# Ledger of designs, part 10: miniprotein binders against q96jn8r1131to1294

Target 1, 164 residues: q96jn8r1131to1294
Amino acid sequence: TLEFLENHGKNILLSNGNRTATRVASYNQGIVVINQPLVPQLLVQVRIDFLNRQWTSSLVLGVITCAPERLNFPASACALKRAAWLLRGRGVFHNGLKICEKFGPNLDTCPEGTILGLRLDSSGGLHLHVNGVDQGVAVPDVPQPCHALVDLYGQCEQVTIVNP

## First folded at step 2 (miniprotein)

Design f6_hB
Fold by ESMFold2-Fast, scan of step 2:
Structure f6_hB (fold): chain B 164 residues (1-164), chain A 80 residues (1-80)
Amino acid sequence: as target 1 above (164 residues)
Amino acid sequence: TMKIKVTFRVESEREARLVETIVRFIARINNVEVRVERHGDTVTIEVEGSEEIVEMVLRVIRQTLEKNGLRAEIEIEVKE
């Protein structure tokens, strides 16, 4: 049921029933969005399939609160300056501003096979899950509706949606 | 001696100009000659010297970019 939207960054190719996203060029233009709003208790998970270590940074994931179906995506998720809460490296970012220095593992060092998950709790807190382990609340009180976003940036050239 | 080509890819032309400025500054204060080219959101440098000097200059550049909040993807090509 869960799929990546057909509206995505220019360098993305979708396959496997729109459940696998591959960045086929460069290091950027790799934003994808899940086709359904992230409602409380829904766990959205992606697996890192392929890392190209020529690049230094890796994937970003988080949520946006704008409608993604016709959005003109910027080159990277970090260029979204409204309606975005992002996890990058060890930081938590809101609209381009770092709001937390150290949260969870360093996303720039997660190996191939890592499963990353996003979930809203009943109070609207955004949780990161890493290989099934809840890292805690990264962002409290996320506005709804919101949509899960993955930016296949830098090293991360392929991800696949996985179900529990 | 070591010869490397390093490509820095950033998110905008504005950031690329800042990367170029930082690279030129680091090269000057370390008395190292570096060829720098900027095209759009990309900065390419070529540096030749002892392995020690090349590694030091690259390290200082990377650290300075991080301190200035610049997110750059770095591609290194070692030439022999």
Scores: ipSAE 0.005, ipTM 0.331, lowest interface PAE 10.5, mean pLDDT 85

Design f6_hC
Fold by ESMFold2-Fast, scan of step 2:
Structure f6_hC (fold): chain B 164 residues (1-164), chain A 80 residues (1-80)
Amino acid sequence: as target 1 above (164 residues)
Amino acid sequence: TMKIKVTFRVESEEEARWVENIVRLIADENNVEVRVERHGDTVTIEVEGSEELVEYVLRDIRWILEENGLRAEIEIEVKE
């Protein structure tokens, strides 16, 4: 059973058996991590439940290759300087630096109800899925083990893990 | 409105590009206009807005740099 780890950003409240994450304050401090390593053939999906249009940017998702259970999370995932591959807006970021300008749809414009997924292929390529549609390889050869991360940043105040 | 110029001197050009990205992100989320210039390992920003918003932006920037262990020389100049 997939769940969010109890170690998370300080503005997060977990509910629904740790399958729903809500950011209860501000616009940041909203990082959550899935409780199992992202292994090939595992599709991890979250649904956007609530957007606060006060903010301009929205959720970020990706993977980290460090152990998440005791990690001191920064205010936003994009501030991670090591071991992080992230998708934000239309960009792909490695340790806070943009490595691809346009990948997939603009994550800052996904409406409530959108289902976002992360999956590793057999070669270690990280794929983004949007409403069931594979967007292709965002990052090749992700080091393992790695863990799926969602940053409830800006507009995105609630997500829920959904099964395939 | 308050206008402040902040200069960050970091240890590498790679770190300076990281600081530039973080500053732009924080400013965008707070709807604060910021001018950012990078020259090698130095990032200079000019922030203009209400006193409260400028303070929040600078506090968030400082917090993120410190939490990530970035060693930076920071100079702040208030512009009238």
Scores: ipSAE 0.006, ipTM 0.264, lowest interface PAE 10.4, mean pLDDT 83

Design f6_sA
Fold by ESMFold2-Fast, scan of step 2:
Structure f6_sA (fold): chain B 164 residues (1-164), chain A 80 residues (1-80)
Amino acid sequence: as target 1 above (164 residues)
Amino acid sequence: TMEIYVLFDVESEEEARKVEEIVRRIAEKNNVEVWVTRHGDTVFITVEGSEEEVERVLREIREELERNGLRATIYIEVKE
């Protein structure tokens, strides 16, 4: 079953069978990665459990194409310099460079209870799902294997893996 | 009063050390308190002050990084 890897940002505490991630300090050091590659047809979903509204930005999600089990994570996913495609706010980022200005809803404004999903289509397109609704292709031609990543940044202090 | 968190991601630990040094020097010059931590090739700062003070400090940091040929990816978060 899907779980968060034990290799994670230093401010993360895993619980609920490694299916819930809580950021217990600060605003950063909150990167978690799903324990198996994101293969076509697999929909990986997380629910926003708790928002601390003292912060302006919220969670970031996306994929990395490097092996995550022993990766030394930076404090923020947006600082990843290698093989990272990330969704933050309304932007799409590749290795810190903004490659799309406006995609899907603003992730900084999603309320508690929102379910966010990542899925690869058969041609390697990365899709974002919001409460079950496919937002379309955020990134075409993602190399495989790739791994789903969530950065509990800013407002977002807790997420839980869920599937319908 | 404004509190911001800034993350500087650079290409090496040596470059991160230079960023840290530049940040501390600029903060001292402007009589602004900053909290600075470094982890590998990433430098994290918290700057607290008026909007004008914060914008001035960040502008001077960016200019100094550019003058020294340091290429940093900079992320800014404003505490609500």
Scores: ipSAE 0.005, ipTM 0.200, lowest interface PAE 10.9, mean pLDDT 82

Design f6_sB
Fold by ESMFold2-Fast, scan of step 2:
Structure f6_sB (fold): chain B 164 residues (1-164), chain A 80 residues (1-80)
Amino acid sequence: as target 1 above (164 residues)
Amino acid sequence: TMTIFVWFRVESEEEARKVEEIVRRIAEKNNVTVTVYRHGDRVLIVVTGSEEEVERVLREIREELERNGLRALITIEVKE
């Protein structure tokens, strides 16, 4: 089944069978990665459980194409300079470079209870799903294998993996 | 690279001055650029740098304030 890897940012505490990730300190060091590769048609979903409004920015999600088991995570996903495709705010980023200005809803404003999903289509396109609604292709032709990543940054202090 | 806005609420103008002195000293020691604004009993600092640099500086500021018996209510806004 889907779980967050034990290798994660230092401010993360995993619970609920490694299906809930809580950031217990500060605003950063909150990267978690799903334990299984994101294969075509697999929908990986997380629910925003708790937002701390003392912070301005919120969670980031996307994929990495490097092996995650022993990766040394930077303080934020936005600092990843290799093998990373990320959705932050309304932007799409590849290795720290913004490749799209406006895609989907603003992730900094999604309320508690929002369910965010990542899925690869049959052509390797990365899709974002918001509350079950496909937002379209954020990134075409993602290299395989890849793993879903969530950065509990800023406001977002807790997420839980949700089955369809 | 990131920019953080940190507000300190203090109990007196004298405490605001002490907070400013501590922040400027820590910034200088860490070679980090920090802008400090003082508005009455409130102190705003703006810290720009890598996430690791910002986290380190904020941690040292909190430790030094606590060591000096100063209490601050911190409201942090993170801008990317």
Scores: ipSAE 0.000, ipTM 0.141, lowest interface PAE 18.4, mean pLDDT 81

Design f6_sC
Fold by ESMFold2-Fast, scan of step 2:
Structure f6_sC (fold): chain B 164 residues (1-164), chain A 80 residues (1-80)
Amino acid sequence: as target 1 above (164 residues)
Amino acid sequence: TMYITVMFEVESEEEARKVEEIVRRIAEKNNVDVYVERHGDEVHIWVFGSEEEVERVLREIREELERNGLRAEILIDVKE
């Protein structure tokens, strides 16, 4: 079964059998990682449970290709300069470099109840799904193994893993 | 000593450089310590001081950014 790893950002509290992540302080230190590698055709989905509109930016989604169990997470996923492919706002980022200006919907404006998904296709392309709708290939040729990452940044204070 | 971490996201690296210049100038004027890191179109700052000093500096930074027409997204984290 899919769960968030016990190694996570300092402001995270896991509950619901490690399937719900809550950021209990501030706007940062909210990175969580799924416990299983993202293998082709596995759809990993999280639902946005709670947004705090005091903050301007919202959650970041992506993958990392380093081992997550002992990783010392930075304050935000955007500070990851190695082995990271991230979707933030409308942009796609590789190791801090913006590689696509406009992909999918703006993640900073997704409301509570939105279900966001990550999936690898058979060619290693990383797909974003929004409320069950495939947005297409955000990143081609992701190295494997890779792990799905969610950064509960800014507005997004709670997410829950949901089954497809 | 309190510090506030602020992230500014702007539209370009050129604008990020301008934000850094404004931040450093205002901190210097107010004799307040600041650490600044620029990452592409993002500027991260840590402002150190009393609650009143930090609030004053942050207010002046916001006002100066607005005066210069810089569209910046501001996120604030308070640590003691």
Scores: ipSAE 0.005, ipTM 0.192, lowest interface PAE 11.3, mean pLDDT 81

Design m1_dA
Fold by ESMFold2-Fast, scan of step 2:
Structure m1_dA (fold): chain B 164 residues (1-164), chain A 81 residues (1-81)
Amino acid sequence: as target 1 above (164 residues)
Amino acid sequence: STTITIYISPDLSEELIEEIVRFALEYAKEGDRVEIVIEGRDPEVAERIAELIRRLAEELGVEVEVEREGNRIRIEIRKKE
């Protein structure tokens, strides 16, 4: 079964059998990682449970290509340079650079109840799914192995892993 | 009056950002302006820094007026005690 790893950002509390992640303080230190590699055809989905509109931007999701079990996570996913491909707002980011301007919906405006998914296609293309709808290839040719990452940043204070 | 402009990278640690802000508030004189420009597009970084400025100004006995416009924060030094 899919779970969040016990290694996570320091503001995270895991519950519900490690399937729910809650950020209990501030706006950052909220990185969580799925407990198994994102292999082709695996759809990993999380539901946005709670948004705090005190903050302006919201969750970031994507993949990392380093081993996550003992990684010392930075304050935000955007500080993970070479090893991360991230979706934030409408942008796609790698190595601190915006590599795509407008991809999918604006993640900063997704409401509570939205289900966000990550999937690799057979060619290593990373797909974003929103409420079951494939948004297309955000990142082509992602190196493997890679691991699905969610950064409970800003507004997004709680997510839960859900099955298709 | 004099305007002091400081550029802050989002890659800086929270401790270093606090150090920079504290130094700016201590160095500036009554009537000066401090303008902080946060590189990048992260609005939470700007909000966090604006909050930090208000807290540090209170700690240091500096009366300030703080305005935020996107990634830019303008601080007017009104009175220092």
Scores: ipSAE 0.000, ipTM 0.154, lowest interface PAE 16.2, mean pLDDT 82

Design m1_dB
Fold by ESMFold2-Fast, scan of step 2:
Structure m1_dB (fold): chain B 164 residues (1-164), chain A 81 residues (1-81)
Amino acid sequence: as target 1 above (164 residues)
Amino acid sequence: SKVIEITISPDLSEEYIEWIVRLALDIAKEGDRVEIVIEGRDPEVAERIAELIRRLAEELGVEVEVEREGNRIRIEIRKKE
């Protein structure tokens, strides 16, 4: 079964059998990683449980290709400088550099209850799913192994893995 | 020393606030002061921004002293010993 790794950002508290992640302080230090590599056709999904609208930006999700079990996470996923592909707002980012300006819906405006998914296709393309709808390929030819990452940034203070 | 003053509206985006604060902290030198004035009286917004500044300074490795008085946040860049 899918769970969040015990290694996570310092403001995270895991509960519900490590399937729920809550950011308990501030707006950052909220990176969590799924406990299994994202292999082709595995759909990893999280539900947005709680939004704190005192912040303006919201969650970031994507993949990293470094080993996550002992990684010292930076304050935000966008500060990762090695082998990270991230979706934030409407942008696609690689190691902090915006490589696509408008992809999919604006993640900063997704309401509570939204289910966000990541899936790697058979050609290595990273797909975003929103409420069951495939948004297309955000990143082609992602190096493997890679690991699904969620950054509970800004508004997003709680997510839960679905498809238990 | 110098004073860098920034005035921000309470409805500005987090990305914009982060960008302008990072820029101010990047150009400030030891002994300088950065003052952020938030239009209107909103202690919740001021506290949110003060916390953002503390986190950004920590990320950048800059040692700061942060004081808040109402809608004004004063940041002093501390001398490293």
Scores: ipSAE 0.000, ipTM 0.148, lowest interface PAE 16.1, mean pLDDT 79

Design m1_eA
Fold by ESMFold2-Fast, scan of step 2:
Structure m1_eA (fold): chain B 164 residues (1-164), chain A 81 residues (1-81)
Amino acid sequence: as target 1 above (164 residues)
Amino acid sequence: SKTIEIRISPDLSEEEIERIVREALERAKEGDRVEIVIEGRDPEVALRIAELIFRLAYELGVTVYVTREGNRIRIEIRKKE
């Protein structure tokens, strides 16, 4: 059963059996991580439940290759300088460096109800899925084990894990 | 703490806007506020500037609390490294 880990950003409140994450303050400190490694062919999906339009940017998602259970999370996922591959806006980032200018749709403009998915293919390529549609390989050769991460940044104040 | 107020014309290039915003974030200290007023009342310009603020804050190692109300953007400097 997929759940968010109890180790999370300080502004997060977990509910619904640890399957719903709500950011209860500010615009940051909203990192959550899935409770098991992203193994090949496992599709991890979250639904955007609530957007607060006083903020401008929105959620970031991706993977980390360090152990998340006792990790001291930074204020935002983009501050991770090691072991992190992230999708933000239209960009792909590795350890804080932009490695792709334009990939998939703009994550800052996805509406409430959007379902975002992460999956590894058999060659270690990280795929983004948007409303069931595979966007292709965002990152090739992701080291394993890796863990799916969602940063409820800016507009995105609530997400829920949904089954495929 | 203090408030730094800057006014941005939509006639400025993206490079000029980035320079102005970066300089304001560099000058501000922890606890300060930066207030940006965008002239021309174009909501798309305000959205682009808010996004730029978050990108520059990340690059500069600054934690910011940003709110937008129409053509006015308020930035609170929460933490600086």
Scores: ipSAE 0.005, ipTM 0.176, lowest interface PAE 11.8, mean pLDDT 83

Design m1_eB
Fold by ESMFold2-Fast, scan of step 2:
Structure m1_eB (fold): chain B 164 residues (1-164), chain A 81 residues (1-81)
Amino acid sequence: as target 1 above (164 residues)
Amino acid sequence: SKTIEIRISPDLSEEEIERIVREALERAKEGDRVEIVIEGRDPEVAYRIAWLIMRLAEELGVEVTVVTEGNRIRIEIRKKE
């Protein structure tokens, strides 16, 4: 079954059989990674459980192609230097460079209860799903193996893995 | 010499904020006055950045006065006599 890895950002507490991640301090140090590679057709979904409106930005999600089990996570996913593709706000980012200005809904404004999904298609395209609706290809030709990553940044203080 | 204004988004990573702060401290050492303006309205971010400035200044051996006012942070190097 899908779970968050025990290796995570230092402000994270895992619960509910490692299916719920809570950021217990600050606004950062909240990176979590799914326990198995994102293979074609696997849909990984998380639900936004709690938003703290004290902060202005919210969660980031995407994929990383380095092995996550012993990775020393930076304070924010956007600081990752090694082969990361991230969805943040309305942008798509590759290793810190914005490669698409407006993709899908604004992730900084998604309310509690929103279900966000990542899926790799048969051609290696990374898809974002929002409340079950495929938003299209955010990133073509993602290298494999890759791992789904969620950064509980800013407003987003809790997410839970949900089944399709 | 001159005043440099640096704008920081609250959604920047801690590593990026640290790089910006280090650059600001180097410019202050060269005689520039530095103001850091934080986009948005989160006063906790201003406190965190002020703390980071004080810590990095100590690490770099620079004596600074840090003044915060809302979302603005001013960095002034203390000059020896």
Scores: ipSAE 0.000, ipTM 0.167, lowest interface PAE 13.3, mean pLDDT 79

Design m1_hA
Fold by ESMFold2-Fast, scan of step 2:
Structure m1_hA (fold): chain B 164 residues (1-164), chain A 81 residues (1-81)
Amino acid sequence: as target 1 above (164 residues)
Amino acid sequence: SKTIEIRISPDLSEDEIYRIVLEALWRAEEGDRVEIVIEGRDPEVAELIAEFIRMLAEDLGVEVEVEREGNRIRIEIRKKE
């Protein structure tokens, strides 16, 4: 079954059999990665459990194509300069550069209980799913292997992996 | 070294300010300076923005010196790995 890797940002505490990630301090150092590669048609889903509205921005999710098991994570996923495709707010980012201005809903406004999913299609397109609804292709031709990443940034202090 | 100048309208959202400052810090090199002018001359808005800059620099692993004088914020990039 899907779990968060034991290698994670320093402010993360894993619980519930490594299926729940809680950011226990500050607003950053909250990167977690799924324990297996995102292979075509695998739908990885997380539920937003708790939002702290002291902060303005919220969670970031996406994929990295480097091996995550021993990676020294930066304070924020947006600081990843190589091998990263990220969804933040309404933007799509590749290695820190915005490549799409408006895609899907604004992730900074998704309420508690929202289920966010990542899936690769058979052509290597990365899809975002929101509450079971496919938002379309955010990134075409993602290199493989790749790994699903969630950054519990800002408002988002807890997520839990949910299975269909 | 270079200076990156930014003018912030008081009606910009926090997310817009975050994006602008992130891009400036991303493109700046060690020894560069980022100068931010808050239109409307509101020192309280400038103080909030200075706080965001400190937090964002920590996120990026960038060591900065941040000075505010009235509606102006000066950021000096000290170290960047």
Scores: ipSAE 0.006, ipTM 0.218, lowest interface PAE 12.4, mean pLDDT 82

Design m1_hB
Fold by ESMFold2-Fast, scan of step 2:
Parts: structure tokens; C-alpha cells; sequence
Structure m1_hB (fold): chain B 164 residues (1-164), chain A 81 residues (1-81)
């Protein structure tokens, strides 16, 4: 079964059998990682449960290629640089660079109840799914093994893993 | 052409913010975009930063397009001497 790892950002509280992540303070220190590698055919989905409009930006999701179980998470997923491929706002980012200017919907504007999914295709392409709809290949040729990551940044204070 | 996106913490000092902005400006080239997101909803912080960016560009002889939308500031480097 899919769960969030017990190693997570400092402001995270896990509940619901480690299937719900809540950021309990501030706007950052909210990184969580799924407990299994993202392998082809695995669809990992999270639902946005709670948005706090005190903040400007919202959640980031993507993959990391470093081992997450003992990682000292930075304040924001964007600081993971070379180890991370991230979907943030309107763009796709790697190593601090925007590698795709417009991909899918703007993640800073997704409402509560939105279900976001990550999946690898057989060629190593990373796909984003939004409310069951495949947005296409956000990142080609993702190195493996990789792990699905959600950064409960800014507005997004709670997510829950949901089954397909 | 690149996009550099920067998130500014509400607890940073004006001096720290200025350093971050200057570094981004120095690394940017003609046609590049710098997008600044200021966390929190204090409109005075966003207004101050947008003003700093315009003044800094003028002093450095750089032509920029600066747009502010709430707590987001978009800067396009149009001409860099």
C-alpha cells in the first residue's frame, strides 16, 4: 500500500495511516515522499484537502532520484536542484531552471478537491494527471530509481493519497 | 532564453532581498525572464520590491519590463548594456 514516508519536512504531521500529510506551521518545510519507488505503470495520486489563501504559491509535485529515507529535506523542494524534477505553478523545473514554460494547468490555482497524479510511462516519461486526465509528458527520460514527491508549499496545507 | 524563478521569504531583511535580486539580475541575459514570488499577503512588501527592481534596472542601464500581479513580479530583460 502507498503511504508517505516517516521521513518528511519539519512542519509535516502524518495521519490516517500515513496517507494524509498536513503542514501545521508557516508556508514551507512541507516535503513528503511516497514510500515506494515510482515504477512504470504505478499511478500515485494525491487529493488537495485544504488551501490557506494567506499564501501566494501552492503545492509542487514531481520526482527525486536520491534516496529519501534518510534525506535532510530543505525548506522547499526547489532547493533539491539536480536530484529533482518538479512541476510548479505553470512550469517544469530541474536544477533551478525552467525546462518547460507552460505545461498542464497552473498548480497555484488548483482548488480543494483536485486530484493530482504522477506516472512513469515505459520510456521513462513523467506524466501529470489532473482529475483523471493525463496532461502528457512533463519530463522525458527520468533517471531511475525515482520517488514521487509532494511539497505542501504555500497555500496547500493538506493532501491525502487516493487510490485510482 | 531562460526563466529564473525566485521565492522571497516574508522574514528576509531588505538587505537580503536586495542581494537576491542583484544576483538574479547579474545572471540574467537579454530575453531572459525573472519571476519573483513573495510569500505572504503584505502588499507593501511586493510594492517595495517592485520599486527596488525598477530603480536597480535604471541604475544599471538595463531595460526591463516589470509586471506585478499581487505578490508575483515578472521581469523581462529587454536590453542589457
Amino acid sequence: as target 1 above (164 residues)
Amino acid sequence: SKTIEIRISPDLSEREILRIVIEAFTRAKEGDRVEIVIEGRDPRVAEIIATMIRVLAEELGVEVEVEREGNRIRIEIRKKE
Scores: ipSAE 0.019, ipTM 0.421, lowest interface PAE 6.9, mean pLDDT 85

Design m1_hC
Fold by ESMFold2-Fast, scan of step 2:
Structure m1_hC (fold): chain B 164 residues (1-164), chain A 81 residues (1-81)
Amino acid sequence: as target 1 above (164 residues)
Amino acid sequence: SKTIEIRISPDLSEEEIWRIVNEAYERALEGDRVEIVIEGRDPDVAEYIADWIRLLAEELGVEVEVEREGNRIRIEIRKKE
């Protein structure tokens, strides 16, 4: 069963059997990681439950290739320099470097109720799914093992894991 | 080089913040040392704006240092090696 790891950013509170993550303070310190590696064919999905429009940017999601169980999380996922492929706004980033300018919808504008998914295809390509629609390959040939990460940054204060 | 200080309020519009960051970037590329100082009533808002500036500057490839000084957040932007 898919759950968020108990190791998470310091502003996170887990509930609903570790399937709901709430950021209870500020705009950052909101990184959560799925408890199982993202293996080919596994579709990991989260629903945006609550947006605080005091902030302008919103959630980041992607994968990390380092072991997450004892990782000392930075204040935001963008500070991960050596083990991360991230989708932020319209961009795709690898270890702080923008590798794609415009991919999928703008994550900063997805409303409450949006379901965002991550999946590896059989050739190791990372796909983003938005409300069940495959956006295509954001990152080819992701190293394995890798782990799905969500950063409840800015506007996004709550997400819940949903089954396909 | 010269040190240039730019003071901003965290309640500036996004357009104004973007303009200030781009000016700081331009001057840093010319060899200046730019210090952006954010001061405001809500420390979370000030910190958020500082993070935003840091992210923009890092994406553009300049060196960024952030320092908390009492009620102020000081962001130093300079040319990267």
Scores: ipSAE 0.016, ipTM 0.416, lowest interface PAE 7.8, mean pLDDT 82

Design m1_sA
Fold by ESMFold2-Fast, scan of step 2:
Structure m1_sA (fold): chain B 164 residues (1-164), chain A 81 residues (1-81)
Amino acid sequence: as target 1 above (164 residues)
Amino acid sequence: SKEIYITISPDLSEEEIERIVREALERAKEGDTVLIWIDGRDPEVAERIAELIRRLAEELGVEVTVEREGNTIFIYIEKKE
């Protein structure tokens, strides 16, 4: 069963059998990681449960290739100085550097109830799914093992892991 | 005189925030008010930006009165006499 790891950002509270993550303070310190490696064909999905429109930016999601169980998370995922590929707004970022100008929908504008998914294809391409629709390859040739990451940044104060 | 409204997201880099503030100060004219709302509820971010505004105004030679109310910063561009 998919769950969020017990190691997470300091402002996170896990509930619902570690399947729901809530950011209880501020706008940052909200990184969570799925408890199993993202292997090819596995679709990891989270639903946006609660948005606080006081903030302008919203959640970030992607993958990291370092071991997450004992990682000291930075305040935001974009500050990770290890191998990290992140989707933020409409951009794709690798270790804080923008590698793609526009990919998929603007994540800062996805409403409550949106289901966001991450999947590796058989060639190691990272795909974003939005409400069941494959947006295509955001990042080719992701090194393995890798781990799915969600940063409950800004507006996004709660997500829940969902199955098809 | 007019009011200029700027919104700053807390996820912007320090360089991006400085650029936005500098552009606003350069665009404003004597007698104008620049109102900056810092998105979010963290007053420390707003205070840091208020301090940046005071520093940049001094560097640019613009005389301002800067006041903060929570996450809103009011910049009054002073009239020269």
Scores: ipSAE 0.006, ipTM 0.167, lowest interface PAE 11.9, mean pLDDT 81

Design m1_sB
Fold by ESMFold2-Fast, scan of step 2:
Structure m1_sB (fold): chain B 164 residues (1-164), chain A 81 residues (1-81)
Amino acid sequence: as target 1 above (164 residues)
Amino acid sequence: SKTIVIYISPDLSEEEIERIVREALERAKEGDRVFITIYGRDPEVAERIAELIRRLAEELGVTVYVTREGNRILIWITKKE
């Protein structure tokens, strides 16, 4: 059973058995982490439930390789300077540095109802899935253990973990 | 385009490292995404290798992104856009 960890950004409220995360204030402080390590072939999926077009940028997702249980989260995931691989807009970022300009669709324009997935392949490559479609390898050879992270930044005010 | 992953031991000679790196940089120049991981027990040695790679990349006109995690250095090489 996948759930969001109780350790999360200050503006997050968890509901629906810790499977729904809502950012209840501002545009930041919205980081959530899945309660289990992202092991090869496990597909973790979240659905975008609510977008507030007052803001211009939207959610960020990726992985961190540090232990999340007692981590003091920064205001945004892109401020993580260690052990973080993130997808934002069309870019891939490692520890705050852009390492790829165009990967997959633009995450800032995905509508409500979009299902975004993260999966490690057998070689440790991190894949993004969008509405069930594998976008390919965003990051090769992610160190293990790693943990799936979603940053409800900007427009994205609510996500829900969905199966399978 | 392809994603190419290369692992470099700091125990390799400078000539061997340069050969491997130049080959990787040429592939990145052609549009492949190249990811180099340097493993070593001495972070100082790994950092010198990363610096060498950055200088070679400048010579070949490709973009290099370098990050450090203890004794592990991650290098992402791609064509400029």
Scores: ipSAE 0.000, ipTM 0.166, lowest interface PAE 18.4, mean pLDDT 79

